# Ledger of designs, part 28: VH-VL binders against Putative 6-carboxy-5,6,7,8-tetrahydropterin synthase (queD)

Target 1, 157 residues: Putative 6-carboxy-5,6,7,8-tetrahydropterin synthase (queD), of Pyrococcus abyssi (q9uxz4)
Amino acid sequence: MKRVVSIKRRIYWTKEFDSSHFLELEYESKCRRLHGHTYRVEVEIEGEPNEHGMIFDFNHLSELIKTLDHKVIVSEKWVRYEEGYVLIEKNDKLLKLPRSEVVVIDKPNVTAEYIAEWISERILENAGENVREIRVRVWEDPRSYAEITLTLKPQGS
Key: E = the ipSAE of ESMFold2; O = the ipSAE of OpenDDE; V2 = 0.75 times the mean of E and O plus 0.25 times the DockQ between their complexes.

## First folded at step 14 (VH-VL; framework fv_roledumab)

Design m2 (from j6 with heavy chain Q59Y; at its last look DockQ between E and O 0.89; V2 from the best seeds 0.72)
Fold by ESMFold2, look of step 14:
Structure m2 (fold): chain C 157 residues (1-157), chain A 120 residues (1-120), chain B 107 residues (1-107)
Amino acid sequence: as target 1 above (157 residues)
Amino acid sequence: QVQLVESGGGVVQPGRSLRLSCTASGFVFSSYRMHWVRQAPAKGLEWVATISYDGSKKYYADSVKGRFTFSRDNSQDTLYLQLNSLRPEDTAVYYCAKIWYSNEWYFDYWGQGTMVTVSS
Amino acid sequence: AIRMTQSPSSFSASTGDRVTITCRASQGISDYVAWYQQKSGKAPKFLIYKASTLQSGVPSRFSGSGSGTDFTLTINSLQSEDFATYYCQQYYSYPLTFGQGTRVEIT
């Protein structure tokens, strides 16, 4: 009777950013050393258009990723704050960096998985009731990524 | 849509206790550093306490150290502030507040506050 | 603790006026300053971070400037909804501290 039974709407967005990090690991690995990646972030958001006809504003995504670009990303667990600086102590490192050059994520480590989680959470904060799903992929290199999917409660009646 | 809702304020005598609560919605609560900020006419806005995302680090203003205890229940998206040994100068509206993330300490969202009055 | 001193304590103005509010820090704090608007009986509303960056949805008549110790909030053409108390806040270090507030009142 109805030719169209449902409409699913999804937007896609992507951007690269350059950051450095290291991992906390109990075993020896190159990843324990401070090193960099050109990360690529892919964002997919499913939902209904809001009052402006958008599922989510791409400018918010761009502004969010700029926060990470050209920064050292560290875990909140590794830092102390000194006026104007972040002191980072972990893996036999002692770094004192201007606060503006560091991103401190509220995660126990700085894996691609946790970076993707951190991004997805900041997207969710700005998502209206019109958003049903947020997917974030973070690529560390051209061949590997971590993906986080947030499935949100449907808007009831 | 970020929302913070405080409760538990009231009128109490000096030396007594209160427990404030703050319920959160619209964000992944367990991944955010949270704060209490209070406002009294004579003292203006005053930062009171900070708690890390997992509750493992807690910081207090000198005016409340040893008397107030901050905690969180990430399974219920709820903050608690235990106010012990209350003094008249603790009279204020108490707000819970959120910062954007651990390295940027401006309060982008505030609750509407709960009033604590300490008088004899 | 870093003291934040606002001036003036109050300001009488009419719609259309240009209003400036100053905030001085007791030491250099780079640009780690936020500004808030508070209307009677309400929580503070976040306006500006990093001294000059407007939060989404804040009208362009608001602007912030400064670095180091001296900061300003400017309302270029005051509107009726702008009569409120304004606070600066440093977030350079804990303890986080606020200015004492500036009340902008209708003439």
Scores: ipSAE 0.705, ipTM 0.876, lowest interface PAE 1.4, mean pLDDT 91
Fold by OpenDDE, look of step 14:
Formats: sequence, structure tokens, C-alpha cells
Structure m2 (fold): chain C 157 residues (1-157), chain A 120 residues (1-120), chain B 107 residues (1-107)
Amino acid sequence: as target 1 above (157 residues)
Amino acid sequence: QVQLVESGGGVVQPGRSLRLSCTASGFVFSSYRMHWVRQAPAKGLEWVATISYDGSKKYYADSVKGRFTFSRDNSQDTLYLQLNSLRPEDTAVYYCAKIWYSNEWYFDYWGQGTMVTVSS
Amino acid sequence: AIRMTQSPSSFSASTGDRVTITCRASQGISDYVAWYQQKSGKAPKFLIYKASTLQSGVPSRFSGSGSGTDFTLTINSLQSEDFATYYCQQYYSYPLTFGQGTRVEIT
């Protein structure tokens, strides 16, 4: 009898993007000020190839990160809308920016953790049944990252 | 796969109330702004209401403001639309829908809808 | 509210035809326009966003164009499965509004 072999497949994708943010914090911190980062996102997806021979389409990742690049990332909790503009009011700031320059995320803050979570969720909604795990790592700087891992149950389980 | 399933539709008389539900799956429900859109028979699409990811913010069309109440239970991945003081002009298929993220207000996924008929 | 005037309301076409649907906004809305396809008895299907960007999985025969007030949905070569009603939608500001719809019927 032939030896049984279990195969695990994974794809890796990485991209940098430049964005700015500030954090809601109860204590004094420079992070409460609007500032920018060159973020680096790493995505690992485990699964089986679909009918096209792909675990996941890299174009989805490219398009997703493109939405974040050169934007001000803010929490929905901080915003109200005018025609064509987003008003951001938090931390004694009042910013009025064109909507095209802002990414509003459905998170209570804009930490690397929440950005990674936000990204992972957007990958999830585009993931096929062939996907088993999604791992997103967001580097805020070359020394620090946050990581989110989503483990997907097999279909029918 | 993203799925939205509406329920609760039916036939009611004017002035009565109805409660619609929408059960979501295939995405992290609690992280998305959600919407209701309706369509009267043989008519076009009409936005009805929007609710933020945590339910703290709600937006209503003028045609339903004061009569309809949008809510959500993130622990159950479910949306609710309470329809009060129903009028014949509220007769429509009601769709729940999601968007890409909070700053992009187009509807990327729709349910199949639930029919509400208001008639004497 | 921003009014989206869609035209025509309906027309007949044949397979292989080039089809054009127009939507005009009552004010400038940049490129904050989406397009949907709805077949009879079905929920709308998301086609285009940002006026000209195709949603993933949408055939390349579909295209969108426009900025400001005038927007166009084009089907380069109409297929049998394309006979449906199409709607434009602005998401420039609340309340969100749709065009009246354009029914594309088979000749």
C-alpha cells in the first residue's frame, strides 16, 4: 500500500501602503495626533485550489489595499457626513475631508489590530469554500505588527 | 459565501404593524453597516434605512421616518425593521443589503426580499 | 435629495447589440455612482461602482462611464442573459437614491 500523504497549501501576499490615522486614547499620547505610517500588510491564506487553480485571487488583495493607500483611516464613530465630505470630530479635532481621501472603518478605533481585523473581514467575504485559514499581519513600522487569524470551518460542518 | 435572508413579510391592514427580520451569514456581521431597500410592485428601488455596525447610528428615508424603526442584534447576526402605522404605499418587497465599508454606500450583497402587502 | 433621472425607461434590443443607458444626477456627484441589474422576480445584482469600476465576476462586456452629472452604463454586445432592468444609484449623499430603472427587453 502507498503511504498516505496529507497536503497543505498556502499562498502569501504582501504590500505596503501609506496612510494616516490617530487613536482615541484616554491618556496623553502622540498617537492621539494625526500622523502617518508606511504600513506593510502580509496575507497568508490556506486552502485548496479552486476550479481555476487558485486558493485566492491576488487581485482581490490588491484592490482591497488600494482602498487604504494614501487615505486617512478613521472610525465610523467619529464621523458625520456632508455632501461629498466626511467630517471627523475627535480628540479636539475637526477635520473636513473629501470622501475620496478617507477610509471609514467599522471599528471603535484605528489601531494596527483593528486595521488587521478590518482587512481580514474583507478577505473573508470574498473567500471561497476552498479557503481554510486567513492570516493578516499589519506592520505599523518595521518593528511592530498586529496579526489576525481567521479559521474557517469546512463547508457542511 | 455572503447570505442575507429576510422574513416576516405578510398581508396587513392599514395602520397595523409588522416586524421584518434579516439573518446574515458568510461575513463578520457586527463589522458592517447594513441597510433596507424596498421595491413596490412594478416600481423601482427605494432606500429605506441604514444602521451603523453597532447600531448607534440610524438613517431613515423621509417616507418612513417616525414610523419605521431599524435595529440589529449582532449576537444573532440579525437585522430588524419594525414597521408601524403601515400605509398602502408601504406595499413592497423589502430587501436587506450590505455595503463594502462605511464610506462606500453601494450595496454589494442583497437578500431575496420579503413581501409586505398593506391593503384594506 | 439628489434626483437620478434614468433614460430610457425601456427599450427593445437584440442579442449582439450595443446597449447604452443614461443616468443624470440633479447635481454634481463626482463618480459616486453604482449600477445594478435586476431580473424579474429576483434581487438586484451589483455590477459597477465608482461610476466605472466593474465588480469582481461581472463580464467585461459591461462598462460604466461618467463623472459629475452624466453617467452611462454600456453593454458592448448584449447577451441573452442580459435582458433585465438596470438601475443607477448615487451614494454621494443621504438619502441614497436610485434612478427609475431601464428595462431592456428582447426584440
Scores: ipSAE 0.612, ipTM 0.876, lowest interface PAE 1.0, mean pLDDT 94
ESMFold2 (binder alone), look of step 14: mean pLDDT 89; pTM 0.889

Design m3 (from k4 with heavy chain Q59Y; at its last look DockQ between E and O 0.89; V2 from the best seeds 0.82)
Fold by OpenDDE, look of step 14:
Structure m3 (fold): chain C 157 residues (1-157), chain A 120 residues (1-120), chain B 107 residues (1-107)
Amino acid sequence: as target 1 above (157 residues)
Amino acid sequence: QVQLVESGGGVVQPGRSLRLSCTASGFVFSSYRMHWVRQAPAKGLEWVATISYDGSDKYYADSVKGRFTFSRDNSQDTLYLQLNSLRPEDTAVYYCAKIWYSNEWYFDYWGQGTMVTVSS
Amino acid sequence: AIRMTQSPSSFSASTGDRVTITCRASQGISSYVAWYQQKSGKAPKFLIYKASTLQSGVPSRFSGSGSGTDFTLTINSLQSEDFATYYCQQYYSYPLTFGQGTRVEIT
């Protein structure tokens, strides 16, 4: 009898970036203050090789993380815009920063969970039909991470 | 793959109303600010409106302010543009458009558009 | 609103030509300019952002330059599929505004 074999393929990518944030919290916490992290992002993508022999182009990941590196990450809920600037008003803060120094995420807060979700969404929009799963892990420190997993159904299923 | 599909266009008389829809797929719709852009026949592109990911924030072009209402249903991955008090100058192909994220206001994906004609 | 003045409105060119389209903003807008290509009866296609960054998948013959008020889209060695209308757009401030468009026609 012929042995039946099922093949699963996955790529892994990791990169660190330095960014700052603060959290909106109803209780007293140091996390409410502007502070920075050396984030580490891990990306796993499962799928089949495309016509180029790639599950996903690593360059897309590099470019995505470059957008976050050395930026202040804030929630869209906290910002208003002036010409060339973002005004951030939250937690008794009033920050005015050049737009080029800010990443505004469409999340109610800027936790590791929401950052991971945000990253996964940007990967998703660049994912081909050959991609079946996207897993993003964001380490806020060497001991703590948040993880988001997107499972993609094949077209027509 | 990212897809945007507009519908609801048609021919109406001045002063009438029309409701446009845009159905999105291929991305997490509820996490993106969205836009409408229109194009009159043989004319250029005109930005119309934007709505935040949760619908709590909206901006309109002066040309449509007070007449058009932008809304969204994230449970249905659908945008809506209510066109009231329509004028002949509102005649255009209406596109729904996606941006990369809230701080980058360029349109990386467009629908194919739906035609609105306002004439007596 | 920030006005984007695009020039020329239209011109004829041949395959292999170097094509240049200009967009001038009514005020300084740093590099917050995007470029689009639109073919007849089709939706616009995203080409360039931040004045000079080519969108993934766009041929390298396309390039953008400029900062402040003057911006340029260049097509190095025009191809048959490049005959279309091109638009610049500022995203420096709301309301978002487009140039009038430049129609590139075949000679």
Scores: ipSAE 0.822, ipTM 0.926, lowest interface PAE 0.7, mean pLDDT 95
Fold by ESMFold2, look of step 14:
Structure m3 (fold): chain C 157 residues (1-157), chain A 120 residues (1-120), chain B 107 residues (1-107)
Amino acid sequence: as target 1 above (157 residues)
Amino acid sequence: QVQLVESGGGVVQPGRSLRLSCTASGFVFSSYRMHWVRQAPAKGLEWVATISYDGSDKYYADSVKGRFTFSRDNSQDTLYLQLNSLRPEDTAVYYCAKIWYSNEWYFDYWGQGTMVTVSS
Amino acid sequence: AIRMTQSPSSFSASTGDRVTITCRASQGISSYVAWYQQKSGKAPKFLIYKASTLQSGVPSRFSGSGSGTDFTLTINSLQSEDFATYYCQQYYSYPLTFGQGTRVEIT
């Protein structure tokens, strides 16, 4: 007869999304040009089941990544708004795009690290008191990823 | 769990000043654009001001422009709204609110508000 | 500034009723409309964005529709907790503006 000492629970979820972006860099790089990736995001969440038996609802992850899919991702620092449009001025670019085709992130640049941070922050907003850790990896090619880990404090009554 | 808590409301005479604050928890505050929205007694809601995640971009409603100043302290997860040259029409409950991301300006979380009364 | 006009200003209903609230914008705003519920003495509660998308955790009896200038919030089978004031809000452009509110009262 074997006794279980404790149970540790994790869920894993992954999805690809297609987006375009460019980087602000002080040096010359092809990454300063508008270009695309098929990003892969991996999400790992540790915690206990909530009142519905889930650590976190995978549908929320799907809806979050849908927000980024087939969009141009830009920094808030590069944009201004004109009725129904986002105007993007940076790196000798002037783009006027329908607002629905752009995701403006509250970060100074659009690196894999900042995209991973942005995703982790939106996961945190929907995390209940049952969630202890959120880990996000963003791959922009098959060889490299950026990873953000949020360690969460219990929220008391 | 996202939480926003306003404070600093009170009763003041016209022409006086007041400073409101809002403390935030349950989200990465320094990565979000924030807003103030007010509601006059028995009236509808009025947007007051917005501030970017790093405080570098601010915009105000015409009714308060030149009198109110929005700022933030990301090290303390705190917003401030300086209310100068207060008028009776500034009497309202003041809410801080957040948006989900910077090009979708709907308010997904609100504080419970702090009351400002401007009267003789 | 874009004006948002709600109708009716108030509305009496019983539990189980279907309630319809309308909101009209002074210009085309695509689908950039949100809806809020506010109970007496409380902060507004976010319900709907993009005119028709329910926020997570909002009961399915709430629905939104519309595009352009005319928008509708519908509550199918009104519940006792739904008696409140409802506001629409445009987020098409600054300044952000709200409708004047619609009170849903017990008959």
Scores: ipSAE 0.761, ipTM 0.898, lowest interface PAE 1.2, mean pLDDT 92
ESMFold2 (binder alone), look of step 14: mean pLDDT 90; pTM 0.912

Design m4 (from k4 with light chain Q27K; at its last look DockQ between E and O 0.95; V2 from the best seeds 0.86)
Fold by ESMFold2, look of step 14:
Structure m4 (fold): chain C 157 residues (1-157), chain A 120 residues (1-120), chain B 107 residues (1-107)
Amino acid sequence: as target 1 above (157 residues)
Amino acid sequence: QVQLVESGGGVVQPGRSLRLSCTASGFVFSSYRMHWVRQAPAKGLEWVATISYDGSDKQYADSVKGRFTFSRDNSQDTLYLQLNSLRPEDTAVYYCAKIWYSNEWYFDYWGQGTMVTVSS
Amino acid sequence: AIRMTQSPSSFSASTGDRVTITCRASKGISSYVAWYQQKSGKAPKFLIYKASTLQSGVPSRFSGSGSGTDFTLTINSLQSEDFATYYCQQYYSYPLTFGQGTRVEIT
């Protein structure tokens, strides 16, 4: 028997981005108001090196998070589109913003959990067969985070 | 690896109906807006329809409004396009396609297409 | 609907040539243009978004430019695998519309 029975490999990456949002809640809360966070995203990816010796290209992570930076993040359920603009109607708000200043996510709300889900889904799109797990943490502030883990099935199972 | 696989094409007579399917894998299907785009033989591409991630918002090209119905089953990672009252001009390869996120409507992945021929 | 007009409809080229394809929108669409390559019998392949941003994995000989109404796809030093039909697409507003296509053929 070999002394080493297996090798487990993972990579870690992190970046901050500044965004604003609000929550849809059935009760009154200050979180229903438009407000901002300096979010921190942490990404861990477990897998094997690909033909280039990488589990996942960090440049793709950087470009993905750049999409969120300095943007207003809103739910698809709150928007309609007028040429060059996103019109946001929710919580007694009516905002008309240039389309380039808004990220519309395909989620029913814009919680840290859903932002983490959205990020993990875009990482998955570029994950090769060599990737087994994607973990994303999104920190709303220095003290709290939401975490999403995607466990990937081996192809053909 | 994102994969989209269309099926259900065939040869049908004018006025008949057909249902196309598209199965998805390699991404979290239930979190993405999806589209159908078609291409008549030796011709360009025509956008046909879009459906939101949860199926609550649907839009159609004028050429198919009232005749085509787009739906999705997120439990089966499957799209459906019901083609009713088919006309010869509906003859095309039908592709399902996805966008990257809700306000960037370029098609980053396409299926292989399924051929619909409307001929008597 | 926003009309996208490509020029030329087709032309012949040799490997090594610089190929330029133009796409004009019927109204200002900012930079909301994507480009696709389609080889015979295959689905379209995504190349470029936001008029000039190259998708990962697309060879660097491809480039895009333009804003407003006039957009260009350029292939520097055409390769044998680049003979195909190219489409522009606006994603400024629904209905989403494509140019009529430009066939790049071997001489």
Scores: ipSAE 0.767, ipTM 0.902, lowest interface PAE 1.2, mean pLDDT 92
Fold by OpenDDE, look of step 14:
Structure m4 (fold): chain C 157 residues (1-157), chain A 120 residues (1-120), chain B 107 residues (1-107)
Amino acid sequence: as target 1 above (157 residues)
Amino acid sequence: QVQLVESGGGVVQPGRSLRLSCTASGFVFSSYRMHWVRQAPAKGLEWVATISYDGSDKQYADSVKGRFTFSRDNSQDTLYLQLNSLRPEDTAVYYCAKIWYSNEWYFDYWGQGTMVTVSS
Amino acid sequence: AIRMTQSPSSFSASTGDRVTITCRASKGISSYVAWYQQKSGKAPKFLIYKASTLQSGVPSRFSGSGSGTDFTLTINSLQSEDFATYYCQQYYSYPLTFGQGTRVEIT
């Protein structure tokens, strides 16, 4: 009998970045206060090499994480804009920060879960037809992470 | 790949209404603020409206405020622009446009547009 | 609303030329400027953001510069596919506004 071989290819990328956030919570928690983390992001992308021999260009990941690094990450639900600034009102806070220091995510909160989703969505935008799966893991600390997996169906499926 | 497809354009008389649609694919639609931009024949680009990812926030250009209504159905990956009390000056190709995220207000992806003609 | 004034409105150029388009904002807007290319009968194409950062996939012959009120789009060595209308856009504040456009025609 003929042996059938199926090949799966995956790339892995990881980087740390320093950012701050706070969470909207209905109960008392230290997480409601503005605080920072050294986040670690892990990205796994499964697919086939494109015409350049790449599943995905690592430079896109570097640029994406650079966008988050040394920023205050907030929810779109908490902000209004003044010229050149973002005003953030939540949890008895009133922050006014230059727009360049803020990342506003289109999520109802700024948990590790939502950060992972946000990152995965931006990776998806740059993913070619050769990509089959995107997995993003965001470590808030060395002990805890959130993970999101996007499975991309082939065209016509 | 990111795709935006507009529909619903046509020819109408002044005072009439149209409903435009924009169907999105290739990205997680429900996680993005979206926009409409229009372009009159042989003219430049004019921003029309924006809607937040969940539809809770809407903003309009002064030229359309009170007449146009922006909405979205995230379950269908579709935007809607209700055009009421149409005027000849509303004649334009209407584009739906995507931004990268909420505090970067440039348009990285555009649809091919749908033509709206308002004439007597 | 912040006005974006482009100049010139149109001009003719030849392949290989260095092309410069200017956009002036009615007030200081830092670097919150984007540039688009639009070919006849087509939707605009995103080129540059933050005044000088090229979008991925855009040829390196395109460049943007400026801060404050004066911004410039430069095409170093114009190619045949570059004949189009170009628009600047500010995203410093709502309402978002575009320049009038600059049509680059073939000589």
Scores: ipSAE 0.892, ipTM 0.946, lowest interface PAE 0.5, mean pLDDT 96
ESMFold2 (binder alone), look of step 14: mean pLDDT 91; pTM 0.913

Design m5 (from j6 with light chain D31S; at its last look DockQ between E and O 0.92; V2 from the best seeds 0.85)
Fold by OpenDDE, look of step 14:
Structure m5 (fold): chain C 157 residues (1-157), chain A 120 residues (1-120), chain B 107 residues (1-107)
Amino acid sequence: as target 1 above (157 residues)
Amino acid sequence: QVQLVESGGGVVQPGRSLRLSCTASGFVFSSYRMHWVRQAPAKGLEWVATISYDGSKKQYADSVKGRFTFSRDNSQDTLYLQLNSLRPEDTAVYYCAKIWYSNEWYFDYWGQGTMVTVSS
Amino acid sequence: AIRMTQSPSSFSASTGDRVTITCRASQGISSYVAWYQQKSGKAPKFLIYKASTLQSGVPSRFSGSGSGTDFTLTINSLQSEDFATYYCQQYYSYPLTFGQGTRVEIT
């Protein structure tokens, strides 16, 4: 009898970045104050090699994390714009920052969970048909992470 | 792959209404601010409107303010543009467009557009 | 609204030529400029953002430059598939605005 072999391929990528945020919370918390983290992001992508022999181009990940690095990450719900600036109003704060220093995510808050979602969504945009799964893990500190997994169905499924 | 498909265009008389739709796929639709951009025949591009990811915020070009209404159904991955009190100058191909994220207002993906013709 | 004045409106060129298109903003807009290519009967295609950053997948013969009010799109060694209309766009402030377009025709 012929042995049947199934091959699964996955790539792994990781990088740290420094960013700041605060959370909208209904209760008293230090997390409501503007503060920074050294985030660590881990990305796993499962799929088949494309015509170039890659499951995914690591350069896309590098560029994506560069977008977040050394930025203030805020929710779209908290912002209005002036020419060249973002005004952030939340938690008794009024911040006016150059647009180049801010990442505005389309999420109701800026938790590690939502950051992981945001990252996974951008990876998805660059994912070819050869990609089957995207897993993003965002470590807020060495002890705590949030993880999002996107499972991509093959065409015709 | 990211896809945007517009529909609902047609020929109408001035003063009439039309409802355009844009169906999105290949990305997490509910997490993106979206836009409409139009192009009159043999003319340039004109920004029309934008809507936030959750539909809570909307902005319109002065040329359409008070006449057009932008909405979205995230459960259906669909945008809507209600065109009221149509004028001949509204004749154009209407594109739905996606941006990278809310702080970057350039359009990385476009639909193929739907034609709206307003004439007597 | 910020006005984007694009020039020229149209011109003829040959394959292999170096092509330059200019866009001038009515006020300083830092580097918040994008460029698009549109072929006849097709939707615009995203080329460049932040005035000079090439979108992934766009050939390296395309380049953008400028800051403040004056911006330039350059095609180094025009190819047959590059004959199209090009648009600049500012995203410095709402309402978003485009240049009038530049049609690059074959000689």
Scores: ipSAE 0.888, ipTM 0.943, lowest interface PAE 0.5, mean pLDDT 96
Fold by ESMFold2, look of step 14:
Structure m5 (fold): chain C 157 residues (1-157), chain A 120 residues (1-120), chain B 107 residues (1-107)
Amino acid sequence: as target 1 above (157 residues)
Amino acid sequence: QVQLVESGGGVVQPGRSLRLSCTASGFVFSSYRMHWVRQAPAKGLEWVATISYDGSKKQYADSVKGRFTFSRDNSQDTLYLQLNSLRPEDTAVYYCAKIWYSNEWYFDYWGQGTMVTVSS
Amino acid sequence: AIRMTQSPSSFSASTGDRVTITCRASQGISSYVAWYQQKSGKAPKFLIYKASTLQSGVPSRFSGSGSGTDFTLTINSLQSEDFATYYCQQYYSYPLTFGQGTRVEIT
């Protein structure tokens, strides 16, 4: 009998980024004010090596997170566009910011859960058939995180 | 692998209607803004319409505004473009296309296209 | 709407040649330009965004440059698979607009 019955492979990657945001809430909260975090994102990807011997290229993760760094993250629900600018209207705020300083996510709010979802979705679209699972954790502070796991169908399914 | 597949094209007379659809796979469709872009047989590319991830915001090119209606069904990962009051100038290959997020409006993935011909 | 004007309309070349295609915007659009390759009977293929950033998997013989109103796509050493029509597209503002295309043909 063989001692190794199967092989499971995972990669791990992490990076911090600094962003500001606010939340849409139906009740009073300091989180309704524009404020910042040093976020930490952790990514785990399970799969098989592709034709280049990689499960997923870490450079794609780095470029993705660079999109978020030093930006104001807002919901698509709150924005309008003018040439060169994003107009943000919500929570009695009216902000006009250069387009390059804003990240607009296609989510109804900018919670750690939705940021993690947004990241996982962009990882998925660059994932080959060799990838079986994508896990993303987003920390807003050292004590807590939100986690999204995407479980993918096998090749030939 | 991101995949977009258009259907519903055909040959119709001016003034008639047609419904195009686009099915999506390989990405979380309900979280992406989507577009239609068309190309006349011997002409360049023309942006036609855009729809937000949840379908709540829509914008159209002036050439089709009031005649075309863009919608999506996120439960079926499908886009629809209703083409009403068709004119010969609407003759084109129609592509669905995606962007990777709402603040950068370049089309990183395209469907194969479906042909619409409007002639007597 | 922002007009995108490409030149030349067509270009005859041999493999190994350096090909330069230009695109001019009717107003300043910063670097909000994308480039696409389209082969006959096929959908456009995305090549470049932000005027100069190559999409993953695009050969390094392709490059883009420019800002403001004047943009270029360069193919440094043309390969047989590069004979196609090339389009620029501005994404500075809606309506999104494309150049009229440049056909690169074999001599």
Scores: ipSAE 0.757, ipTM 0.898, lowest interface PAE 1.2, mean pLDDT 92
ESMFold2 (binder alone), look of step 14: mean pLDDT 91; pTM 0.920

